# VH-VL binders against Integrator complex subunit 8-like protein, part 29

Target 1, 198 residues: Integrator complex subunit 8-like protein, of Dictyostelium discoideum (Social amoeba) (q54vk3)
Amino acid sequence: MNKIFGVKIDSQQKKRQQSNKNLTVFNNGRYLIYIGDIHFDRKFHREALRYYLLGCGLETAFYSDPVKTSVTNSKYLTFLSRRIFDCFYFLRAPMQAIVVSQFFGNLNQTCLVSFKIIQEEYYQLDTNYFQYIWELPLLEILLTTFTKQKDLKKIYLINQIISNPIINENNHPDIRKNFIKNTKHNFWKAISSNYLLQ
Short names: E, the ipSAE of ESMFold2; O, the ipSAE of OpenDDE; V2, 0.75 times the mean of E and O plus 0.25 times the DockQ between their complexes.

## First folded at step 13 (VH-VL; framework fv_refanezumab)

Design s4 (from q2 with heavy chain T59Y; at its last look DockQ between E and O 0.18; V2 from the best seeds 0.00; counts 0 for: pae E 9.9 > 2, placed apart)
Fold by ESMFold2, look of step 13:
Structure s4 (fold): chain C 198 residues (1-198), chain A 119 residues (1-119), chain B 112 residues (1-112)
Amino acid sequence: as target 1 above (198 residues)
Amino acid sequence: QVQLVQSGSELKKPGASVKVSCKASGYTFTEYGMNWVRQAPGQGLEWMGWINTNRGYPYYADDFTGRFVFSLDTSVSTAYLQISSLKAEDTAVYYCAKLEWGYYGMDVWGQGTLVTVSS
Amino acid sequence: DIVMTQSPDSLAVSLGERATINCKSSQSVLYSDNNKNYLAWYQQKPGQPPKLLIYWASTRESGVPDRFSGSGSGTDFTLTISSLQAEDVAVYYCQQYYSFPTFGQGTKLEIK
């Protein structure tokens, strides 16, 4: 299977299909993700990240449409989230990696990979991304780590989030569900602004 | 049946400590957050903060960081407010109030505990 | 924090007349996903704890007389007592629970 699209059909249909491929490539986020995979395989994590963000964000985040269905809610994104996690990890952006781990669709794996990063990188976690943590066990890991390290500012910030009634587990499930949806959207907008547009 | 019963009034000297209790009954204590609200004599209601009764994570309003400590004993369905290094300005009625995190405010209030700080 | 501002600070209303208390929030307390206003009203009589009257801006708590009603949306809210009774003398507080709770400064209602 070619890294670019190739089809062995008659010459006239090949020309029409190639024209359609070119149009589809420029209007289809899935092809941009494929280009991201090429860069990822070559260890070009910054470029891979840019193509992943562009492809994923084309459908929802770049147009600021909070209700549009996006690929972020599919099994396909589970693979993409792990690659985006690796991109952030190798680019030395550990807090962004921790946020992306929440997209894995498996809380145990989220906590496993993020616990390691938190223990190694707690002193350098970017507080601008704390607002994008929605998994309570992950907030608990962060809180216990910062408490042990006596980092009063980070303790305060995590307590603000974990005590927020909107995400509190004592609240109605729909409130938490909607908070997660909007938080995912806002995070993709933030990393697109920080890593794609600049 | 749902009620919050607070400990009795306290008379304390400046520099002492006090611990106010708030015992819950008639509902599952760990399913609803607990607020603490202060009302100084002749003044309005002042939200001091709350504590997550399931996990025990307190949040303190800005004016109440430092000398005020919220705690729990879930085995007896009781929340506590401890005030250290008491000042005359701490003289007030202290309320606990159950918050339903569903869709509305503080639905059940304790009767209040008057803490008087005087020499 | 969401600042809650009540007006007036006090009012006097004749028995049987309508009393109106206003509450404004510094930002919207309407949650768009469920279309609910996270706003409550409390009554506090002298020597007593506050009592919940209204939640969701307009829903009466059980046991609250029909003469109490709440209205408004977003940032502007009103508590109305349609026919004032002697037992309604109290201080009334609005409170938002959209985020960390905050109270209005209170409105003292007197009959005269």
Scores: ipSAE 0.006, ipTM 0.509, lowest interface PAE 9.9, mean pLDDT 81
Fold by OpenDDE, look of step 13:
Structure s4 (fold): chain C 198 residues (1-198), chain A 119 residues (1-119), chain B 112 residues (1-112)
Amino acid sequence: as target 1 above (198 residues)
Amino acid sequence: QVQLVQSGSELKKPGASVKVSCKASGYTFTEYGMNWVRQAPGQGLEWMGWINTNRGYPYYADDFTGRFVFSLDTSVSTAYLQISSLKAEDTAVYYCAKLEWGYYGMDVWGQGTLVTVSS
Amino acid sequence: DIVMTQSPDSLAVSLGERATINCKSSQSVLYSDNNKNYLAWYQQKPGQPPKLLIYWASTRESGVPDRFSGSGSGTDFTLTISSLQAEDVAVYYCQQYYSFPTFGQGTKLEIK
């Protein structure tokens, strides 16, 4: 089973990925990221995103644990997160972008960029990705915005997330940590399924 | 000592506005949110919503949208509840209560503010 | 919203006797990850704000007499006063904080 972003890809997904002959030729994660950068610079954001996702998947598999706190790995992941964020933004996938913004490693920055997106594109935010938000400030911004817009459905969804005891800061640190870890994995799995298999 | 001190009783006419204050002391105001709870005469407790004292984001329960506004003055560790377009049914004691995120039990309460709306 | 239902609505108990108040939630307030029940009990005396008595279903708040105890898990909870004192005359509320706070309707406890 291949791993992408630390998530095991099932055999069916692997078969589907193999059918994309052009993307399977490169088994070097760094090289894929480089190709992603080329596409990104050329404003081919969809292609860039695909290469970034593939590259990240390979790198994650190579380094076994995406959470390894080496300064170099953190910077690398931050850079990739930013590029992936930009790809989603330009691809008009604002909610995905907001989710990825949580990977920046700076909550203030996450909030700033997400706030702008939320304010500008609140009507386009895909509710399917609400479940991948773990940062309380983002949830609060979303809730406030949807409340102002009187979007009862989205308010309800956000409230369900906010009310989850897992969000409790008084919980054992491992509870939140595990939740975030699982949420991240689930997110990358979802994104891989949606963007690599298309 | 940790305490919440609310403003005094209010008598208002229908259609008027009222602003209730809740001053916190004995703890860091911005580390804890603030709940608002309503209690009509002879009735039970009704949670109105809360405000994030650090971020300034209010959340209102479904029955308390529109005419109810939570606000803050962090410089004086004070939370406010404003009710506009007062109705007779707004007659109640309003409480502020300390909020700990993820632990929505209320360990510290204000003394309550009676708001009477009468023609 | 989680609905809290108390029983009885009113209770008269003799001094020194046991008082029992029940509270039922419309859904479980037990969090599986930490095995905690997000339930509190409050006491409210006339003209006073509510006072927190019990949190996490069974933990007494500081300063609360030992005669007060909370029990239960999931959806069914009980507040027990082992030996009723005169000062215990009040309305008691259960409250869940598993989700946005909701209160029971209250139970008025009087001396028989």
Scores: ipSAE 0.012, ipTM 0.566, lowest interface PAE 8.4, mean pLDDT 84
ESMFold2 (binder alone), look of step 13: mean pLDDT 92; pTM 0.939

Design s5 (from q2 with light chain F100W; at its last look DockQ between E and O 0.48; V2 from the best seeds 0.00; counts 0 for: pae E 4.6 > 2)
Fold by OpenDDE, look of step 13:
Structure s5 (fold): chain C 198 residues (1-198), chain A 119 residues (1-119), chain B 112 residues (1-112)
Amino acid sequence: as target 1 above (198 residues)
Amino acid sequence: QVQLVQSGSELKKPGASVKVSCKASGYTFTEYGMNWVRQAPGQGLEWMGWINTNRGYPTYADDFTGRFVFSLDTSVSTAYLQISSLKAEDTAVYYCAKLEWGYYGMDVWGQGTLVTVSS
Amino acid sequence: DIVMTQSPDSLAVSLGERATINCKSSQSVLYSDNNKNYLAWYQQKPGQPPKLLIYWASTRESGVPDRFSGSGSGTDFTLTISSLQAEDVAVYYCQQYYSWPTFGQGTKLEIK
């Protein structure tokens, strides 16, 4: 599985195990998300993000999915995705924000907000998160931008992803669905490791 | 065996067009890009650009914009280089070379196609 | 664009002797994120396409004899043939792929 995107998550990001401030483990994912909202409204984006991630983690444990995909919770998921997106944006983590934008459930909106970020922040996009992009239009925007900048390192990464058979639109829908599901899980694990341990 | 086989030598007049083919075999064509490299007689190697064989996205070097067109026929694992409005200075051997994403090294080359432009 | 300059332009070496070709880039081709040098060496014999010898400055391509080695980092690189063989007569090119690929002007290696 590690060869799918040719992007290795830099193991050095794992070593930043800063001191585990004992986050009080709440048994209710929804409650944690609510606490996240409180922090978010107070413009404490890092704290908000932590609580959102904790909430998502609990939901993953309960439903074997990083976020409940129930139709009844679609609005809630979109809202949560937007909040997490905003947290990354304000924390100057643009690539993470781009990845999360894929959770909006609206490709046009995803492309619009990501396009703006890519245009403004192309020079600081963390390549470790390229592997979590599955939307072809986003990959194309990235490719175009990096091509213009003649950044071959990033161009090759994007081309590797684009050229992966699993991204092919002609694949059976279930293949894509499973790929997206796994990619989402891996993304949340990576983010949780990076932001909850800090 | 992984190989690239190019079309034969071409003799053209100035102003004409030429289309060089590069057929790939022994690997999945769409998982690897294709480079084009020019070599004028007695000169060095010049990168012309590449094409993403999966999506057909061409990228041209600055000196190879306008008259040079990369294209594909994925059904036969073939890449094409078309040169229009040929000039004498276009006289060269043109190579296709496999592009491995991540390594950038050109590990497999076509045998080359000589294009001669003469009045 | 990154300019690659080889030295010498031509080299004559006796059979069994060491051949050394140098390549200099106008800017560093070392990528900080992965600590790799985006540099390759090619061999081209008359009437043949180039053949990849070395990539990442020092990694031999499969099937390349052990007598070929690449070294260097940043802007200065060297291709070494430890014991020159008759079949090694060719033009050698360095190439950077840190940015848009560019080649050195080539070094013609002949038997003395």
Scores: ipSAE 0.548, ipTM 0.809, lowest interface PAE 1.1, mean pLDDT 88
Fold by ESMFold2, look of step 13:
Structure s5 (fold): chain C 198 residues (1-198), chain A 119 residues (1-119), chain B 112 residues (1-112)
Amino acid sequence: as target 1 above (198 residues)
Amino acid sequence: QVQLVQSGSELKKPGASVKVSCKASGYTFTEYGMNWVRQAPGQGLEWMGWINTNRGYPTYADDFTGRFVFSLDTSVSTAYLQISSLKAEDTAVYYCAKLEWGYYGMDVWGQGTLVTVSS
Amino acid sequence: DIVMTQSPDSLAVSLGERATINCKSSQSVLYSDNNKNYLAWYQQKPGQPPKLLIYWASTRESGVPDRFSGSGSGTDFTLTISSLQAEDVAVYYCQQYYSWPTFGQGTKLEIK
């Protein structure tokens, strides 16, 4: 019956053990993710995104200990990645959606959805998010697309990323794994700053 | 210290192929791009394209998308330009030049390789 | 396609005097997002490869003497040699890298 965060909730959800009668429910990250799902189903993508970011942050303790939570943060983003991707897509943030597609856990699906976005939205992709691409096939799609468009400025940025020695597949596998971990952490920090904490 | 050394002059007949080498020393080969630039006798400079030396991704200028192939052997820090089906108009000096990704300058050049195509 | 036009085609200047070479692009090479002019100057002495002098229109490459300076913005650019030295005899090229790189036709600098 009680409202949480001022959001009207289905009466059936109000009767669960994690309902409005639990004093810890307001700060429970999983409950915030659930509220995000309600907003998502109603097509309120900005609100859904904010609840997803806050809920994942609380569940991973990212805001309390952000250095130690990089791995667990990325796990929750992986679980919600499809929904967060849709939020960014409908909020007209296509580059952020492309970055999130890398969390799908299926490189073929990542490339399929991102290729479509790149072909349709290449002219307005936010270059500030290029640094968060770690999948070489996505970098190749971007490079091919910008080469076709003769957009030398974006070609330079992509070439800088792929010239980084950390990308070299001949290095010890742990070097690449650590690069991806740090990149995921920095992306989460950036979207939290831009969409939750600004 | 930083140096690009190219292979020697070539005299070719029309229809032949040529492969120009460019060996780098004094820097980490894969951290910088490699440009190819053409200069016909008595003419100005013409950018042909570059290759990303870390992954071997070439980018060609429009006039050079067919018979011209950029390649690498990173084990010996060497870039290559191959020209197939040579024409008389391909007679030129071909330069390799190191590309700084941060400000896009061609800061170090090879000595040039003269390719002469004569019937 | 961005066409780079230099003037003059050749220039004779007395030792110790100022030499000025102009370069005009067919469209602006100033990128508003970072406020940088995507223009470089190269020197090519007889029998030698080109040498980078200036990038970002006005920034000297390491080891380039102070007598070389670049100026201008948008479509109009100038290379100035404040006091000509004998070793400055060369052909000078401007080059844009805003789009597919293109060079000017060159300016031959000679001692008068």
Scores: ipSAE 0.257, ipTM 0.668, lowest interface PAE 4.6, mean pLDDT 84
ESMFold2 (binder alone), look of step 13: mean pLDDT 92; pTM 0.933

Design s6 (from q2 with heavy chain G102D; at its last look DockQ between E and O 0.45; V2 from the best seeds 0.00; counts 0 for: pae E 5.6 > 2)
Fold by OpenDDE, look of step 13:
Structure s6 (fold): chain C 198 residues (1-198), chain A 119 residues (1-119), chain B 112 residues (1-112)
Amino acid sequence: as target 1 above (198 residues)
Amino acid sequence: QVQLVQSGSELKKPGASVKVSCKASGYTFTEYGMNWVRQAPGQGLEWMGWINTNRGYPTYADDFTGRFVFSLDTSVSTAYLQISSLKAEDTAVYYCAKLEWDYYGMDVWGQGTLVTVSS
Amino acid sequence: DIVMTQSPDSLAVSLGERATINCKSSQSVLYSDNNKNYLAWYQQKPGQPPKLLIYWASTRESGVPDRFSGSGSGTDFTLTISSLQAEDVAVYYCQQYYSFPTFGQGTKLEIK
């Protein structure tokens, strides 16, 4: 089972490392997120994203989860996901935004916003991030769109994901839960590698 | 051994319907798609479409919409092609072919099913 | 749809000699993201289904003899049989899967 989704991350992700700006390291995830909010409100989306990712990284280190799953923080997590989504959107990273939309906690909302992005930006969706989609409705929207465009490369990739036994509805709920958890973790690692200073 | 076994030859009248079966063995049926390819007598190969065997999503080529229906019975690892309102021009050998998602090739083929439409 | 055109339509080659079949696509089947050519070659003997020989323009399918090779990129491709054997008598098809799959018209290979 070496291929969770059968999609390989190619070397193109490494080439997309953006310009290194010095970030002050704070040992407080919440504080970093707050700084992210300040940048976001000032429409500095790249900086905002960096601080959000740093904040998430610290939270991951503390709780061994990419984002706190505590019920008490559900509203906060949704808010953060929305901000990160918006950052990717404004930074012209639509596929990353689609992936993050899955963090909204509302499938209808996820599908609605992602549908719009897919319809408008289908030609520039980065295939390297297809592997981080676990919501079947999103996969179906992608499949439909790419089928209409006769883009078989992407059709094949999506079909690989859709056909993966790990997302089978008949699986034990814990299998799906663990899969989602790992997928989220891998996504944040990939994003951190691409958008944070190395 | 990985193989696809198709149903036998069919002789039909115009306007009738036919259902061709393709039974898969030797691999996990739902992990690979299934292509359908038509070959008229003495002619070349024509891709008809495929079906996602996991979800049952069919995709049809432009020339094969309407009268052509792909379906599945996953319990017996079988794909089906149904052709309705048969015409003389539908006379051909129909092949099922395994769709390999990783390599994008049709690596395994059924033996073919001859469908003859004659008045 | 991408149109595939093979040349020649028919070819007669002596046993042990090289056979060369060409295939042209109406547009490039090279994908820039992975630098792969979405092209396959098939062999079809009389009364049999097609058999996959080559995929990604140059990769041999498992069990295919070394005398078969594929080359080319973009729009121009070639199938080569280095030393023709009697069992190689067949119709050969190129096929693109860059978009909805389409086949060449086929090349009939016979022994001279």
Scores: ipSAE 0.395, ipTM 0.738, lowest interface PAE 1.7, mean pLDDT 88
Fold by ESMFold2, look of step 13:
Structure s6 (fold): chain C 198 residues (1-198), chain A 119 residues (1-119), chain B 112 residues (1-112)
Amino acid sequence: as target 1 above (198 residues)
Amino acid sequence: QVQLVQSGSELKKPGASVKVSCKASGYTFTEYGMNWVRQAPGQGLEWMGWINTNRGYPTYADDFTGRFVFSLDTSVSTAYLQISSLKAEDTAVYYCAKLEWDYYGMDVWGQGTLVTVSS
Amino acid sequence: DIVMTQSPDSLAVSLGERATINCKSSQSVLYSDNNKNYLAWYQQKPGQPPKLLIYWASTRESGVPDRFSGSGSGTDFTLTISSLQAEDVAVYYCQQYYSFPTFGQGTKLEIK
């Protein structure tokens, strides 16, 4: 009958609406970031990190589009930086956390949280991520700490970064700004590769 | 041609000071670190420390944290070693040596500066 | 502190023969992150500054003759001169740069 037909059509419309919502979620990186927040609030930091990186990856064509990557940095990653920092800290990835602290937009806060990590974890800092430090006060904290420990290998790496002419504050401001932009881009590529492809 | 040319020999009395110069040529001075190495007469080599030539950040070996000062004049591509309150045990040849970042070796050395401390 | 001990203290070798100098560190100088030995060899001829021969334990510096070779890993290292030449008369130093650099006491190489 007529009511059976009407009910069946309504049931099919419900399936279409749910299907469209699911497709929109998958194709909308912003909603994946929201799911990341749900996992973060439940203290599932590994899952939260993966959803944050996947969501931002979709917004940037997985960091292959430099314009979209710059927009995604400003729109999402800067504001997510504290949560991503916490994810790395709880996942026992202290050097990655130190790099992310540079995204806070407050150098005093960056130095404060990173100083604590450096004093606690200096033996475990992954040297592959030293190349992503652009804040001179962080480089000085690292240098002082490794000098106290007589860790010449890490002192070499920090001094090599400090010797880079691009980090010289007497250079044209656009050179430093472009360096920081590219360094941010390369960092997100590296952690997405490491944490999405496990 | 990469070269490090050091100042000439010095004869000093105990308590005096000395400043050894090391002038670099043939490369961009601020892009490579500068080491200082000591060799007492008839003795082996002793690393004293280094200085980052871009920022002037020195690192001293433990035995050289007091009376020894590394400094720079980047306008003339020159590194300096100053030794104060000279003692007879400071009698040695002092070398500067360029640090290569690719393998952390001292790839180019100055000719050495003999500092003699005697009464 | 990482102590570097060379043996022998002096060595006399005939022209064209093989010379072998050993170097032992009190701790491993192999860095796990890059799998490299932070060990160098320097040559110092009479009246001259030291000259870098070998870095990363086995890599020759540019311009160093093929007769010089380095080997070893961890704590035990060897400098070998495969066919001794008259100009090889010198003192040879091993040096670690895993921590603040230290040199061995030197090995004096002479022609027999």
Scores: ipSAE 0.172, ipTM 0.666, lowest interface PAE 5.6, mean pLDDT 86
ESMFold2 (binder alone), look of step 13: mean pLDDT 94; pTM 0.948

Design s7 (from q2 with heavy chain Y57W; at its last look DockQ between E and O 0.41; V2 from the best seeds 0.00; counts 0 for: pae E 6.0 > 2)
Fold by OpenDDE, look of step 13:
Structure s7 (fold): chain C 198 residues (1-198), chain A 119 residues (1-119), chain B 112 residues (1-112)
Amino acid sequence: as target 1 above (198 residues)
Amino acid sequence: QVQLVQSGSELKKPGASVKVSCKASGYTFTEYGMNWVRQAPGQGLEWMGWINTNRGWPTYADDFTGRFVFSLDTSVSTAYLQISSLKAEDTAVYYCAKLEWGYYGMDVWGQGTLVTVSS
Amino acid sequence: DIVMTQSPDSLAVSLGERATINCKSSQSVLYSDNNKNYLAWYQQKPGQPPKLLIYWASTRESGVPDRFSGSGSGTDFTLTISSLQAEDVAVYYCQQYYSFPTFGQGTKLEIK
């Protein structure tokens, strides 16, 4: 049972914890996101990402969710996801971008943008983030690509994920929902550890 | 008990088709892939390919493209191997074997199905 | 494709004696990320399917007697039967699953 994904977060990610003394912590998540937008518009994607992550982190602390999922904020969440996606893309973190694409709320759009990234950047996709993929169509695209390239290590990882009972569409919706929620939380935690301390 | 049970021996003429079944029991069929392995009389083992039982995605070895088709019936936890346009050289025992993705070897095997192709 | 080569092709060993079968891969089957060798050993008796004995080069499958052991790393591997029993008469195959699975040609083990 413990072999559900076979993907472990690289221990090296833990070692990258450097104290960034220069990051001002604000108590308002929305304000931090706003600052992120300013940096983003100035094409400072790393800084933008940091502020977005900080903002999300504060929201997580307040709402027990990495991003407020209220119906009233659906447009805002989509916008934020897109900005974070773009940050990862411009920072040459394609697998992180693919993971975030799942937050778009549109599976077709997720598949289209991810397909392009996968086709162009398949050789540098960080396997540590495979565990954060839950969309079956996306997993199929990955599997197809890696199969074509005969990269069996990645094939095995993807197949493990695909074969996870939790991802099965026939499961009770609540099971999938909880899985996705937890996966999202774990993803944001991992990303925060990697990018806020650098 | 985890087991794979295959269909019985087949005798076919050249040009005919054969479909071998492999029924799984004792485990969740869709959580594990299925390998197919061929063994000609007196010869070694040859991996033919596998199928992802969750999505029905087949992968064929280079030598087993075209005439060989993997399929599934998940409702009865069964994998199938179909061989079309049979040749004498297709005479062999065909095995199904459970696939744990990225881990271990083939831990569970079917009993094998002899396919004889003779004029 | 990774080519697996076993040696010898056939081996005759006396009861109670040690049997050693070697397997060589054309390329390393050691994965750097997890430091595991993607190598298995199988036993096949006449009229039976292969039986998994060893995986990850040195881990015994459940139910396999302690007299069976696997060793080696990278490209060179060895299956050892410490004390040959009558029921150990079979053909043994090494198999890599680092890439698309390939088998050695087999080693026929007989009693001397």
Scores: ipSAE 0.514, ipTM 0.799, lowest interface PAE 1.1, mean pLDDT 88
Fold by ESMFold2, look of step 13:
Structure s7 (fold): chain C 198 residues (1-198), chain A 119 residues (1-119), chain B 112 residues (1-112)
Amino acid sequence: as target 1 above (198 residues)
Amino acid sequence: QVQLVQSGSELKKPGASVKVSCKASGYTFTEYGMNWVRQAPGQGLEWMGWINTNRGWPTYADDFTGRFVFSLDTSVSTAYLQISSLKAEDTAVYYCAKLEWGYYGMDVWGQGTLVTVSS
Amino acid sequence: DIVMTQSPDSLAVSLGERATINCKSSQSVLYSDNNKNYLAWYQQKPGQPPKLLIYWASTRESGVPDRFSGSGSGTDFTLTISSLQAEDVAVYYCQQYYSFPTFGQGTKLEIK
């Protein structure tokens, strides 16, 4: 994330407080996210991903606090989603990238980038991550692609998801909203456990 | 008790259309796919395709992509098969069958609807 | 499509004797991830819809008598009816659900 240059105020007490704040910022998740950006700019995608996930993990008490997790999703993970998408794409983790594209906040962009990945990598998509797709247009793209390939095993998985009444667009909005919220939380928890140990 | 009840037999001329209904009861209609299966007189079973009953998204077997249309009315738990531009070779019994996604075969079948196409 | 071929096309078996129907798929229907054969058997009596007998190649559907059994794996499958009864007169179909579903051509079973 970018920093704004502050106005210099010369005070020994303020510099002591600033020094203590800098140490706290080092242990603070926000600082780790900033380090992730440095690695990302240098094209070290695995390191960038690890710092992003560790930083957001600290902000959420490693997803043990539902309120902090919801706040961190809306405040940091949605903004970081395009960079994390790039990390997964260049790490050759296409299904994880497709899941992260749903965080972009722009369904047209989500479908555009994910359609390309699905057409290029459909045979290698990790089915363990299918459960984290909540956008119906993405599910339709996946289903159409696997139907053309007659891959019934993947078709079954997608059809179980699209037959789930919880994600029906005609449901009470709160039911679908809660499903999406829980799915986001579970995805980041799964990704963090998978990628922070490396 | 799970049941599929289909509409009655139809006698049609070539070029006409027909719409076969399949009404489900005893289960949550939108949780299971619906297959359509054709059986010409004296012949075996031929899978025509299925429809996802929660979304209304059909999938057709290759030979059934043109004149055959699957549709739904979820408010009355009913699936439909429409056949347009009927040909004599469309004479058959048409079955609907409930699909459990990925677990096993078609466990509940309708009684069948005979469609006869003759000049 | 996976082609399912049954043999014989018809057979006549004496009451109380064993009937055996074979089914061969053009491709394996064994899925390595769960080690299951995606194969079902159906019974169709005259004027009736098909009835599911067996799924996963060997698992009997609820309410199906013990005299019906399925066996085989990969591409070769067998339906066996021990001690044939008069009510077992029907056409029997195998069906794969590994890919888009396809049925065998059917085997007509009659009593001698």
Scores: ipSAE 0.065, ipTM 0.622, lowest interface PAE 6.0, mean pLDDT 85
ESMFold2 (binder alone), look of step 13: mean pLDDT 93; pTM 0.942

